# Designs tried in a protein design chat: VH-VL binders against Rho GTPase-activating protein gacHH (gacHH). Part 28

Target 1, 179 residues: Rho GTPase-activating protein gacHH (gacHH), of Dictyostelium discoideum (Social amoeba) (q86l99r1233to1411)
Amino acid sequence: SNKESLPFRRDVIEKVINHLRENSLDTEGIFRLSGNMESVRGIVKSFAHGEPNLSFEVHNISNALKHYLRSLDPPLIPYEFFLMLLDARKNEDAETIRNIFWKIPSDNRVVLTLLVDLMVKISENSNVNKMNSKNLSIVFGPTILKPRTPTLDRMALMTETQLQCGIIQTFIEDFHYIF
Below, E stands for the ipSAE of ESMFold2; O stands for the ipSAE of OpenDDE; V2 stands for 0.75 times the mean of E and O plus 0.25 times the DockQ between their complexes.

## First folded at step 18 (VH-VL; framework fv_umesolerbart)

Design q01 (from k05 with heavy chain N35H G66D; at its last look DockQ between E and O 0.88; V2 from the best seeds 0.69)
Fold by OpenDDE, look of step 18:
Structure q01 (fold): chain C 179 residues (1-179), chain A 117 residues (1-117), chain B 107 residues (1-107)
Amino acid sequence: as target 1 above (179 residues)
Amino acid sequence: EVQLVESGGDLVQPGGSLRLSCAASGFTFSTYWMHWVRQAPGKGLEWVSFISDDSSVIYYADSVKDRFTISRDNAKKSLYLQMTSLRAEDTAVYYCARDKWEAFDIWGQGTLVTVSS
Amino acid sequence: EIVMTQSPATLSVSPGERATLSCRASQSVKSDLAWYQQKPGQAPRRLIYDASTRATGIPARFSGSGSGTEFTLTISSLQSEDFAIYYCQQWYDWPPTFGGGTKVEIK
């Protein structure tokens, strides 16, 4: 699909993440429950223009961030790291994942660190917001870690997505080791 | 009223195929993760498959992997399970279940799939 | 996968008595544990989630407790409509897994 890619704006993402850190940790279903689509589109548009509109409720903002990240090309985690991370996950190799992470371009790495930090904080409050590391990994796995060429094989795709989610879960659960 | 209604259960021969449907009503289907869970006659519950809200993440039980395909149509508020290469051990009542924070808070009435020669 | 073991398989209890059902996980599932009730010919009904949170509409006589690997469902005073099979389920890790169930029958 001709999905429009949006420019990577580190400053915008940081502002949004900071806002969510302050306002969403106790929000049930944060990043999972949908917001108002029109509002979300408007917020995403504001991201693209460099001035994030943070006047909306957190579900709209979180969904906007999710949508924005999903629209990035290349993804937040660049394509060249995709297979390496998947292989590392297959081997349950946290050290390799760590090493790969530190090879990611600096701006991406900084944003990824902030994003995962937010996930960690959210997951620590999962008793309230119901978003544990597994749930968050499902939300963000395919969102920020993608292959350059999608697989057409359904079983391969399933395995791939499981590994994507697993990697994000590893980022969350082993945050202090990796980041 | 929040409701899930399964359909499509039938008697099929081993090696056959069958497509189950689950119609959702009374809630915003497109925002919920969904599952299939089955129960063989007189047996316990077995998780079968998972699909996220936007279908980006899918999981299968090892017992059905490569044979079953879960899908959803959010516009139609429907969940599907395409079953192929059916085996006798696939005989069960199949439930669709809504995932609310990892627990299944809403279940359909179930639809019976019988695989027999 | 995480194996859920329920005990006893069958529990005979008189109406008005306390019923205690056990569920054990092969590894820690923290509090990601649910209990379901299933009556003959019906779909399962969620009773408890997050190990101890009672679902909406569930009578107060139902309570869940535990964390990690040991969980308990308690029916403080068994009612006639409570005779059913009860299943525990973990969603801590993939795949979600159920216990084998405990049949609560009338003594």
Scores: ipSAE 0.660, ipTM 0.892, lowest interface PAE 1.1, mean pLDDT 94
Fold by ESMFold2, look of step 20:
Structure q01 (fold): chain C 179 residues (1-179), chain A 117 residues (1-117), chain B 107 residues (1-107)
Amino acid sequence: as target 1 above (179 residues)
Amino acid sequence: EVQLVESGGDLVQPGGSLRLSCAASGFTFSTYWMHWVRQAPGKGLEWVSFISDDSSVIYYADSVKDRFTISRDNAKKSLYLQMTSLRAEDTAVYYCARDKWEAFDIWGQGTLVTVSS
Amino acid sequence: EIVMTQSPATLSVSPGERATLSCRASQSVKSDLAWYQQKPGQAPRRLIYDASTRATGIPARFSGSGSGTEFTLTISSLQSEDFAIYYCQQWYDWPPTFGGGTKVEIK
């Protein structure tokens, strides 16, 4: 069966993002390199309980954030926005993407803004950390934007995944326009 | 020693199918993004396909996207390319390559696919 | 897609001399540029990534420079083992693309 869903805790996510903003901008491969899996699982549990334990090496924290976000149901961008965002991306319509973003529930918008701002900061230092907007879009596309019911068609799934990554890349590259 | 070893290249008829394999050793395969790159005899390099570490992101070159399927088995440290509806233009040495910082730091020796009668 | 154009197609140089290879992108790829060496009958070998970072084990005579659309690979003192075909490659945007190659021949 699918993974058990985790509660959305805005205050926890804000603390974790602030920690990463202070500790990850110079870290090579941040969000892409692995952490210690046992540590990561323990950190994710602490996020879900509302008491984030950040006394770990930074790759463990970044991996825990990814796993926590993947485990949200509904995802950070709620299911009802999935198809309209993909369609707007397919049409290269950044204005419509911005309009859809502002319809997302306010707590989700705040978290998404903080997360994408972190990604912008990381990508601006990519000559050091090796994580440009394309890298980050590959990491975060399927993490925060997903369909309620995955397609069974392999070509359709590939197209949807490419558009999911494209949305994240648009968020990073057009941050000041959208957010 | 960090190594990639391709296999499965063969002589096949037009319209035929092949499955290429790439065995990884000496590194943590499950944490790396992987590619297939091909080179027709006497010609330059052409990127074919990409798969992320957990298979959540997959891309193909336009010339192959309706005919080729990339996959991986992280438990077996293996990368695959299922090829169908093969054409003469698919004749090439096929390399698997490890992605590191938007470049390919480790290449296999290549496996030759020849599409001919 | 981003077209990578290499020049010259063939470069003839004497051992000990400097070889300069050019790579131009049809649009900015920032610093997301790699160089590969391919000797006859072998797989490509990565020389440079991120435009100017030398890969592990690559001799110091190889250096990369440039950003945006114009890139250069320099071999400061050509050795006899350096004759090969050299390819540039970008993956700033999908799909990853390679230049057509520069064959370096020793006079």
Scores: ipSAE 0.652, ipTM 0.859, lowest interface PAE 1.6, mean pLDDT 91
ESMFold2, look of step 18: ipSAE 0.646; ipTM 0.866
ESMFold2 (binder alone), look of step 18: mean pLDDT 94; pTM 0.952
ESMFold2, fold request of step 19: ipSAE 0.592, 0.560, 0.498; ipTM 0.845, 0.831, 0.807
ESMFold2 (binder alone), fold request of step 19: mean pLDDT 94, 94, 94; pTM 0.953, 0.952, 0.954
OpenDDE, fold request of step 19: ipSAE 0.505, 0.459, 0.475; ipTM 0.855, 0.842, 0.848
ESMFold2 (binder alone), look of step 20: mean pLDDT 94; pTM 0.950
OpenDDE, look of step 20: ipSAE 0.599; ipTM 0.877

Design q02 (from k05 with heavy chain G66D; at its last look DockQ between E and O 0.77; V2 from the best seeds 0.00; counts 0 for: pae E 2.7 > 2)
Fold by ESMFold2, look of step 18:
Structure q02 (fold): chain C 179 residues (1-179), chain A 117 residues (1-117), chain B 107 residues (1-107)
Amino acid sequence: as target 1 above (179 residues)
Amino acid sequence: EVQLVESGGDLVQPGGSLRLSCAASGFTFSTYWMNWVRQAPGKGLEWVSFISDDSSVIYYADSVKDRFTISRDNAKKSLYLQMTSLRAEDTAVYYCARDKWEAFDIWGQGTLVTVSS
Amino acid sequence: EIVMTQSPATLSVSPGERATLSCRASQSVKSDLAWYQQKPGQAPRRLIYDASTRATGIPARFSGSGSGTEFTLTISSLQSEDFAIYYCQQWYDWPPTFGGGTKVEIK
């Protein structure tokens, strides 16, 4: 591979999320159905260059956003928040999750708010688009919340993955309390 | 036609190992989440394991989480269940089930695993 | 873990009559509830998803209702092919769980 990570560009992500908000709420399987991988790679490059190319079918754009967020290092939720969020989720402590969210750096916090608001709107229309909060949490849990050092222990990895997905599901379901 | 075909079920001794396969056809396997569900003879349905489309999210039932490993090969359109330390209670028909995020919409016909001496 | 309780365990119904099957969840699953039919020697078949939406190809005599913790499958006029075991299943939270089943048999 050439380089591992892509630059964080708040302005690009905001444009992409707003485009998806206008164009994806009625789209069956949004963030779940695949796009054309050649197109997706080209769109991801346009995000990294600061000039998002949104003249593609909506599944290509949603897949590009997912891949772009996955390629960020540090991730959208910085590494230092990983273990405290997992602990708060394990204790079912939404107040602590809210407190941790507000400690996240402001640019990351704005992007996370826009992304979760999009997920809320998609999940509110899940009778049409078929993407409820559980499904969205599976898509975005490992994408935006990652450990600094991945474990090789299969049992620990399973537990961490369940908590990662649970945190995203909490973000969606308790959006107005947390955000 | 959309089809799931399980294979690899057999008679094994307690403590033994077995690998189940599920071959998919008639749909884009790589975009679907997949599950294993089992049914002991004369009993109800029990969910066993889940794997997401890119294998990034995996879940197991508590009864199998120390002994079973789910995996997939999207290029071969195949789902697998590696079973180890098999017990009599694992005796069941094992179904491969497609997860279209609206519960299990497509099921295979199952493969029988019998664990006995 | 969300426990799904089906009642009755066995339902004896004459052909042409209405059958009503009950499914109760130990906590709210909202509308994330499916119904399956299983005949002897066959894999389950999905009848209903999202509590009340019929799967493609399922006859109109099958209907689902309910939300939260209480769900019902209704077969408005039983046909000879409808005598089977019916399972409910929640997919709201991990692990996905099935009810114990209701066997619908000819009276």
Scores: ipSAE 0.466, ipTM 0.807, lowest interface PAE 2.7, mean pLDDT 90
Fold by OpenDDE, look of step 18:
Structure q02 (fold): chain C 179 residues (1-179), chain A 117 residues (1-117), chain B 107 residues (1-107)
Amino acid sequence: as target 1 above (179 residues)
Amino acid sequence: EVQLVESGGDLVQPGGSLRLSCAASGFTFSTYWMNWVRQAPGKGLEWVSFISDDSSVIYYADSVKDRFTISRDNAKKSLYLQMTSLRAEDTAVYYCARDKWEAFDIWGQGTLVTVSS
Amino acid sequence: EIVMTQSPATLSVSPGERATLSCRASQSVKSDLAWYQQKPGQAPRRLIYDASTRATGIPARFSGSGSGTEFTLTISSLQSEDFAIYYCQQWYDWPPTFGGGTKVEIK
């Protein structure tokens, strides 16, 4: 898919995350339920221009963030860390995951930390917002952790995706250890 | 009315293949995660497979991994389960279940799959 | 996987009496637990989710409690239509798993 990649803007992401931290923790289905597509596109566009439009309701904003992150090339977690993280997940090796995380470039690492912190806070309120660590991992797994070359084999892809989600779930559940 | 209707259940021989369908109505199918859950005769419930709204995330039970394929057509409001290399132990009523916050709030009436020589 | 254990396997109760069903998880599932009712020849019906939230349309006599590894479904006053098999299910972690069920039968 020749989707146009958007520039990585740390400052924008931080503002958006802060907004969501303040306004979305009790929102049912945050990051999962769809917003208005037109609004979401507009918000994403504002991200690209460096001034996030945060005047919309949180589903639109959260979806915009999700779409924005998905459009990054390289992904929020750079490609070179993809296989290492997957392998670490296969071995249920949280220490290795931690070590890999701290090798991620500083700007990406900071944003990832903020993002996962938000996920942690959301998950802690899952009784209200219905977004536990598993649900969040499903949303963000393939969003921020991607291979450089897509897998064509169906079974391999399925396994890969599960590991992607698993890594994010590990980030959330072992946040204090990893970050 | 929110409804799920399974179809495709049949009698097949071991090693055979079968495709199940689930037709959804009364709700925005494309926004929901979906599952297959099965129940062997006189036994309990067993989760079989999961598929996210956009099919980006799929999970299978170990018991069906590499043999079953879950898919969906959001335009047709349909969920599918392609079963291959069927075994006797796959004999069950197969339910389509809507995933609402990881609990299954809507179930179809199920379709019976019988694998027998 | 998280193993869900229900007890008792069979519960004999008289109409009008209180029924208490137990569900135990092999590890914590926090509150990510649901209860289902299944009658013969029917699909399961969700009764409780999030351990203690009653689903829409479910009578008030059904209640869920617990967190972590110990959960309870209570039917305060058993009605004739309540005789069925009840399953607990966790969705805290993959794979989602069900308990073996408790058959509530008439005493």
Scores: ipSAE 0.705, ipTM 0.903, lowest interface PAE 0.9, mean pLDDT 95
ESMFold2 (binder alone), look of step 18: mean pLDDT 94; pTM 0.953

Design q03 (from q01 with heavy chain K100E; at its last look DockQ between E and O 0.81; V2 from the best seeds 0.68)
Fold by ESMFold2, look of step 18:
Structure q03 (fold): chain C 179 residues (1-179), chain A 117 residues (1-117), chain B 107 residues (1-107)
Amino acid sequence: as target 1 above (179 residues)
Amino acid sequence: EVQLVESGGDLVQPGGSLRLSCAASGFTFSTYWMHWVRQAPGKGLEWVSFISDDSSVIYYADSVKDRFTISRDNAKKSLYLQMTSLRAEDTAVYYCARDEWEAFDIWGQGTLVTVSS
Amino acid sequence: EIVMTQSPATLSVSPGERATLSCRASQSVKSDLAWYQQKPGQAPRRLIYDASTRATGIPARFSGSGSGTEFTLTISSLQSEDFAIYYCQQWYDWPPTFGGGTKVEIK
C-alpha cells in the first residue's frame, strides 16, 4: 500500500539503458529473472538520486530499471495517452499508435525509443537470452503504460493489462514503423 | 526435487465455489510465471489461466473469465485458483504448471473437480 | 486465438517402428511450439520445446521439427512404453492453445 512515486530522470534512464545494451544481450531471462532484492532496492535509490550505481550483476540492474519505471509518477508514457493507445491497440491500428507516440513529450519519447530499441535488440537474440517480444511485453506492459484511475472491475483491469502488453509488443515488432 | 502439488478438488453442485491450491517446492517459486491447465475426463488439455511472477499480468481463458480468480503467495510458494459459479463443463482434472520459455516444464499431479447435481 | 490441429487422431504402430505425428497451426507460431506426452492417469510430460529442442531426460528417439504452421514429432523406434496421447501446444500469442491430441497405440 505505501508506495513512493519517483520523478522522471532522463539522464539516469539513458545511462542505465546504455549499460544494459552493452552488457545484457546474452543474458538468459533478462528483465524476467529476479535479482537480489536488497541490491535492487539500493540501485533504485541511486537512480532516484540521479547518480546510478551500475557496479552490480546485470540482473540486479535490469530489475532496478524495471522497478524504477514502475515507480515513476507521472509514468514514462504520461497518463493522458493511456486510453488513446489502448483504443488504437484494440482496433489493431499501428498507424494511430505511431501518431500518438509522436505526440508524447520529447524527453519521454527519447527514453521510450531507447528502451524499446533495447527490447528489440534483446528479442533479436532470443535464441540465447530467451526473451522474445511476447515475454518482454509481459514484463513491460503494466510497467510503463498505466491508467490514472484503475478500473474497479477485476476482469476489466485484466483486459486493460492485456492491451498494455499488446502495445509494448507492437512497439517491439513494428519498431521501425512507429519510432 | 522440483515439485508442484495441487489440492482442493472436490464434488460440488452447479453454482458452487471451490478453491484450488498448488504448493511448490525445490525451486525459487517467486521468479516463475505459472499457469492452470485443465482436462475434462476423456478429453484434451485446455489452458485456464496465467499469472506472472509478481502478479502484474493475469490472463484467463474466455470460458472461465469473470468466474475464476488466479492468485499467488510467493512467501508461501503457493498458487491458487478461486472458482465460483461452477458449471458442469468445469468438471476436470486441474493441473498447475510452471512456465519455462513458452512451454510448461513442470506439472503437478492434478486435482479432480466434479460439478454435478 | 491460434487453433492447433493434430493428425492423425489415432496412430497404431508396432514396437521398433517409426511414428510421425503432425501438428498444424492456424497462423504462424514461428518456433514457439512444444510437444507433451501424457500416459493414462498421469500429468503431461514436456518432450520438446522451441519446436525441436529435446527437454532434459527425454530419450533421443523423440525429435521435433518444423516452423511456422507445420510441425512434426517423430519417434524413431517406438517402444512399448511410448503408448500415450501426444499434444502440441503454442504460446506465440494469447491464449496458449493445445492441439486435440494424437493417441499412439501399440499393436
Scores: ipSAE 0.607, ipTM 0.846, lowest interface PAE 1.8, mean pLDDT 91
Fold by OpenDDE, look of step 18:
Parts: sequence; C-alpha cells; structure tokens
Structure q03 (fold): chain C 179 residues (1-179), chain A 117 residues (1-117), chain B 107 residues (1-107)
Amino acid sequence: as target 1 above (179 residues)
Amino acid sequence: EVQLVESGGDLVQPGGSLRLSCAASGFTFSTYWMHWVRQAPGKGLEWVSFISDDSSVIYYADSVKDRFTISRDNAKKSLYLQMTSLRAEDTAVYYCARDEWEAFDIWGQGTLVTVSS
Amino acid sequence: EIVMTQSPATLSVSPGERATLSCRASQSVKSDLAWYQQKPGQAPRRLIYDASTRATGIPARFSGSGSGTEFTLTISSLQSEDFAIYYCQQWYDWPPTFGGGTKVEIK
C-alpha cells in the first residue's frame, strides 16, 4: 500500500514519551484503546511538523504516537536487524538480542530505549492500566519491528508476528539487562 | 445489547473443511481483540485462536496450528474461523469470545462442529 | 504452556453454605487469572478477572483471591443458581489455558 511515511523526529518522540510518562501510567488501556481518529490524525500531523500537540487526552496522544511509529520507514528498529532479532528470539537468546540492540543506530537506540522504558513503567502499573508486558508487546511488536518485505505465507506471518511481539516483550521484561 | 452470535457449525467428515462465523453487535467490534474457544462434549474449555483488533497479531493453539485460520472483518463486525483437515478431536462447541483485560467477558452461544466418519 | 489445575473436581455443597474452589498454576501467572461459570447448555460467563476483580453484574457472594500460583474462588453463600461448573483461566502467557473445572453440585 502507498502508506505515507513520516520523517523520524527524535526530539518530537522524546517529548511525546515524556508526556505519556507523566500522564498515562494509570490510564486504562493506554496504547490499546482507540482515540478519536480525527484528533489522532491531527496530532500525528503535528509530529511531522516538529511541534507535537499534546493538548489532547492521553488516548489520542498515545494512539498518535503508535500511528506515527507505525508509519516510519524504515521502522524504529531498522530492517537490517529484523531477522537477527527474530532468530535470537527463536533461540531465546537474550544476550544476542542485547548485542543486536547495541548495534542499532544511536538515534533509534535512544528512542527505543525511551519507548521501552515507558512500556516498563506502564507494565509495572498494569494492575491499574491493564497493560502488562504481553499486551504492550502485542501493540508494539508489529509497530516498530517490521520486515523489509512482508511474507505472504500465513503460517510464516503468524510465526513472524509472534516473534515480533516476543522480542518487544523481552525488551520490556529484561529492560535493565538489554538497555 | 452486547452480543456475539456464532454460526457455521455442521457435521463433517475427517479431513473436511468448515468455516465458522461470529457476528458481533452492540459494541465497537473493531477495537477489541477476539478469540475462539472450543469445548468438546462433556469436556473443559480449550483456547483455539487469537486475533488482534487490526489483525496484525494472530496466535493459534498448537492443536490447530497450520489447519485453522482466524480472520476478521471489522466493517462487517464479524470474526471467522476457517477450519481445514478436520479431525475427530476437533469435535466441539466453538465459541467466539471478546477479549477484555486478560479475560473473556463476552461469549457467543457457541456453534457445534462434529467431525465424524 | 502453563498448566492450570483445579480442585476439587467435584464439590458438593448445600444451599446457603460456603463454597471454596482452588486453582493452581504450574508457574506464576501473577494476577492474570480469571474465573468463569458455566451452566449446562450455556456459554461460560466471566465472574472474576485480575484474580480478584468481580465482573460487572456478578453478585457480591462471588469473590476471587490469590496471586502467583495459588488462587481461590469463594461463594460465600451458595444459591440454587450457583450450581454449575467453574473454570479458572490464565492470561499471563501464551497460550491462554483453562483449568479442568470444578463442578459445584448440590449436597
């Protein structure tokens, strides 16, 4: 699909993440429940222009961030790391995942660290916000970790998405070891 | 009223195929994760498959992996389960269930699938 | 997979009495535990989620407790409509798994 890609803006993402860290940790279904689509589109547009509009409620902002990240090309985790991470996950190799992470370009790595840190904080409050590491991994797996060429095989795709989610879950649960 | 209604259950021979449908009403279907859960006659509950709101994430039980396909049409507020290479042990009432905060809060009435020679 | 074990398989209780159902997980599921009630010919109904949160519309006589590997569903005063099979289910890890169920029958 001719999905429009948005520019990677580290400064914008950091501002948004900081806002969510301060305002969303107790929000039920943060990143999972939908916001107002018109608002979300507007917020995403503000991201693209370099001035994030953070005047909206947190579901709109979180969904905007999710949408923005999803639209990045390359993804937040660049394509060249996709297969390596999947293989590492298949082998339940946290050390390899860690090593791969530290090979990621610095700006991406910084943003990824901030994002996963936010996920960790959210997950620690999952009794209130209902977003544990598993749920967050489902939300962000396909969002920030993608193949350059999508697979057409349904079984392969299913396995792939499970591994994507698993990697994000590993990032959250083993945050201090990896990051 | 929040409701799920399954359909498509039938008697089929081993190796056959069957497509189940689940029609949702009374809630914003497109925002919910959905599951299929089955129950063999006189037995307990077994999770079958999961699909996220946008279909980006799918999981299957090992027992149905490679044979079953879960899908959804959010515009039609429908959940589907395409079953192939059916086995006797697939005989069960199949429920569609809505995922809410780590539990299934809404269930359909179920549809019976019987696999028998 | 995480194995959920319910006990007893059958629990005979008189109306008005307290019923205590046990659910054990083969490994910690933290609080990602739900309880369901199923009556003959009906779909399961969610009673408890997050180990101890009562679902909307569920009578106060139903309560859930526990964390980690040990969980309990308690019916403080059994009513005639409470005779059913009860299942616990974990959602901590894939795949979601159910216990074998406890049949609560009239004594």
Scores: ipSAE 0.662, ipTM 0.891, lowest interface PAE 1.1, mean pLDDT 94
ESMFold2 (binder alone), look of step 18: mean pLDDT 93; pTM 0.946

Design q04 (from k05 with heavy chain N35H G66D, light chain A34N; at its last look DockQ between E and O 0.75; V2 from the best seeds 0.00; counts 0 for: pae E 2.3 > 2)
Fold by OpenDDE, fold request of step 19:
Structure q04 (fold): chain C 179 residues (1-179), chain A 117 residues (1-117), chain B 107 residues (1-107)
Amino acid sequence: as target 1 above (179 residues)
Amino acid sequence: EVQLVESGGDLVQPGGSLRLSCAASGFTFSTYWMHWVRQAPGKGLEWVSFISDDSSVIYYADSVKDRFTISRDNAKKSLYLQMTSLRAEDTAVYYCARDKWEAFDIWGQGTLVTVSS
Amino acid sequence: EIVMTQSPATLSVSPGERATLSCRASQSVKSDLNWYQQKPGQAPRRLIYDASTRATGIPARFSGSGSGTEFTLTISSLQSEDFAIYYCQQWYDWPPTFGGGTKVEIK
């Protein structure tokens, strides 16, 4: 990707997640419906500078978080864990997924825990916000778990993305076991 | 008016290829997940494929995996289904459908694909 | 995959009578259950989503109920335009799956 990576800021992410936890659980299509792109870019810029602008409508904030996470290099889940997680998901091995999670660097692990916790809370209110674990997994799968080298084969890429989504779904549905 | 219009259905021989198109109008196409659903003559409905708004996530039914390719052009408000290695059992009316909160709320009129020797 | 089973396959009902259609899932789909109506030569039309919510423009005589594995579509008083095939569909998990359909015909 030609997109410039932004610095990883744990403190900023935590503030944004806390804001969304308090203000987005009843929001229909949270993380899925689009915000205003200009606003989103501005919010993302504020993340990079260490002071998140949380004065915007919640769709703009959630989209900003999504875009910010997508821009991270390395991704929220570091590259070295990508293949191991995919293999574990292929084998439907939740125990291995759990073991891999606890090997993730501490700052990344903390942020991942907070993010998935937010997803769990959102999914529990899916009757209102329409965002269940499946939908959230589709949104975040390719966002926070990426390979170092992109796959060129279309079928392999499709399988890869499905596994990415599946891993996120496992994180949400087996949260108490894994985290 | 919200509308989906399929095209490209034809008669083809087994092993042949065909590309279906779906033209969307009356709504912001680029923000919606889309599906293909098919129906064999006199039979029920079968889900075929899924594509997310930005094409980052794609799913196929096992029956068409490795043979069909779903794609979209958001600028043209179009959905596509490239079919290869067609079989007799692929004979069906093919519908494009808009995804709204895990339901297919808008359907096209369908386009008929017939695979026969 | 989650298997959806509809019963009966064919339901013969007189105009003005109540029709009750059943849909069963092989495992829980919570409330992620939709109902569609299809008339001959036409595309399916969404009737009910989230198990019990009527889609826009759908008459009040149509109602959906149920959760988990057992669902019901009820037509309180059948009108002439209601004779069609009805499908239930889940998307709780991949892949989306449809029931085999129930044909509602004139008795």
Scores: ipSAE 0.825, ipTM 0.928, lowest interface PAE 0.7, mean pLDDT 95
Fold by ESMFold2, look of step 18:
Structure q04 (fold): chain C 179 residues (1-179), chain A 117 residues (1-117), chain B 107 residues (1-107)
Amino acid sequence: as target 1 above (179 residues)
Amino acid sequence: EVQLVESGGDLVQPGGSLRLSCAASGFTFSTYWMHWVRQAPGKGLEWVSFISDDSSVIYYADSVKDRFTISRDNAKKSLYLQMTSLRAEDTAVYYCARDKWEAFDIWGQGTLVTVSS
Amino acid sequence: EIVMTQSPATLSVSPGERATLSCRASQSVKSDLNWYQQKPGQAPRRLIYDASTRATGIPARFSGSGSGTEFTLTISSLQSEDFAIYYCQQWYDWPPTFGGGTKVEIK
């Protein structure tokens, strides 16, 4: 089987996000600082098995969540929504972003809501944890919003990356309107 | 000792190409976001490019976005800037800089690029 | 992009006196403003981040203040090693931008 692609497990992701919400809001550099690689690999393996092991230091768990989300195929925001969201962000159209969000399958919407709510809470405490909406958008933009076929065009790739990050930043900053 | 050392600066003709390197030591390079910043002789600082720790986010100043390519090799603890279609306006000292909490906390010594005929 | 305007371009100050450097942003950057010092032939050095937090090892005579669009760097009791060019920089939004610099020189 292909280790690069992992199944979507809503219940696993929900448990991990809830754990981080209880334990990470005061943690400096959460989602940006590295964990111990051996621990992170073991935790990701436990996620893939459906039995998340959360008995680790919080940086290891946050890194494991990032790696797990990056490994999903299809990604957390399914491929069919990629271009629509990028176009809406390019036009700075939060209303259209909201409308697209509500078309995403319900299990993905629940997880995305929990994840962005966590990011909002982290960003509200950024004077302590150092993770504002810009920092979080850099971490999560390419992680959960991806094209089905990556472009090799350098200009297009830069534009897509900018818009991917912008969508996550919009989710955080306009959370109550969109979600 | 935390250190960044740039190399590859040279005299190049307009339209030419050049590759800059930045060697990192004394810290876990693969976990840091990195930048290039340049300074024309006698002028101020100008941000050039950004790359995230795993290269998943890359950004360029508008003045260079169609000509420069940032990259990194985490195994070699190195940051690169491939420059093409060089112009006189690209003449500057080029610094690599480490991102720390929205500021550049560690800078290299710089490498001089001169573009003239 | 957010334009950063520093004033004055040059500030002549006697040793032991106070220097006050101004930085204005073309739109609010909240508190996401940094200050750097650069001496001739050297790379910039981080002084202040988050508008008012001194970087590790920076003497207490350096202080930053302000929020939104208006920021200041104050050097109390100027020392001989403080004659340099000072840059403000924002990264509230893409791209990161610097001010034009203020050169602090001996009167």
Scores: ipSAE 0.559, ipTM 0.839, lowest interface PAE 2.2, mean pLDDT 90
ESMFold2 (binder alone), look of step 18: mean pLDDT 93; pTM 0.940
OpenDDE, look of step 18: ipSAE 0.802; ipTM 0.922
ESMFold2, fold request of step 19: ipSAE 0.550, 0.516, 0.515; ipTM 0.841, 0.826, 0.827
ESMFold2 (binder alone), fold request of step 19: mean pLDDT 93, 93, 93; pTM 0.937, 0.937, 0.939
OpenDDE, fold request of step 19: ipSAE 0.766, 0.782; ipTM 0.916, 0.920
ESMFold2, look of step 20: ipSAE 0.513; ipTM 0.817
ESMFold2 (binder alone), look of step 20: mean pLDDT 93; pTM 0.944
OpenDDE, look of step 20: ipSAE 0.760; ipTM 0.913

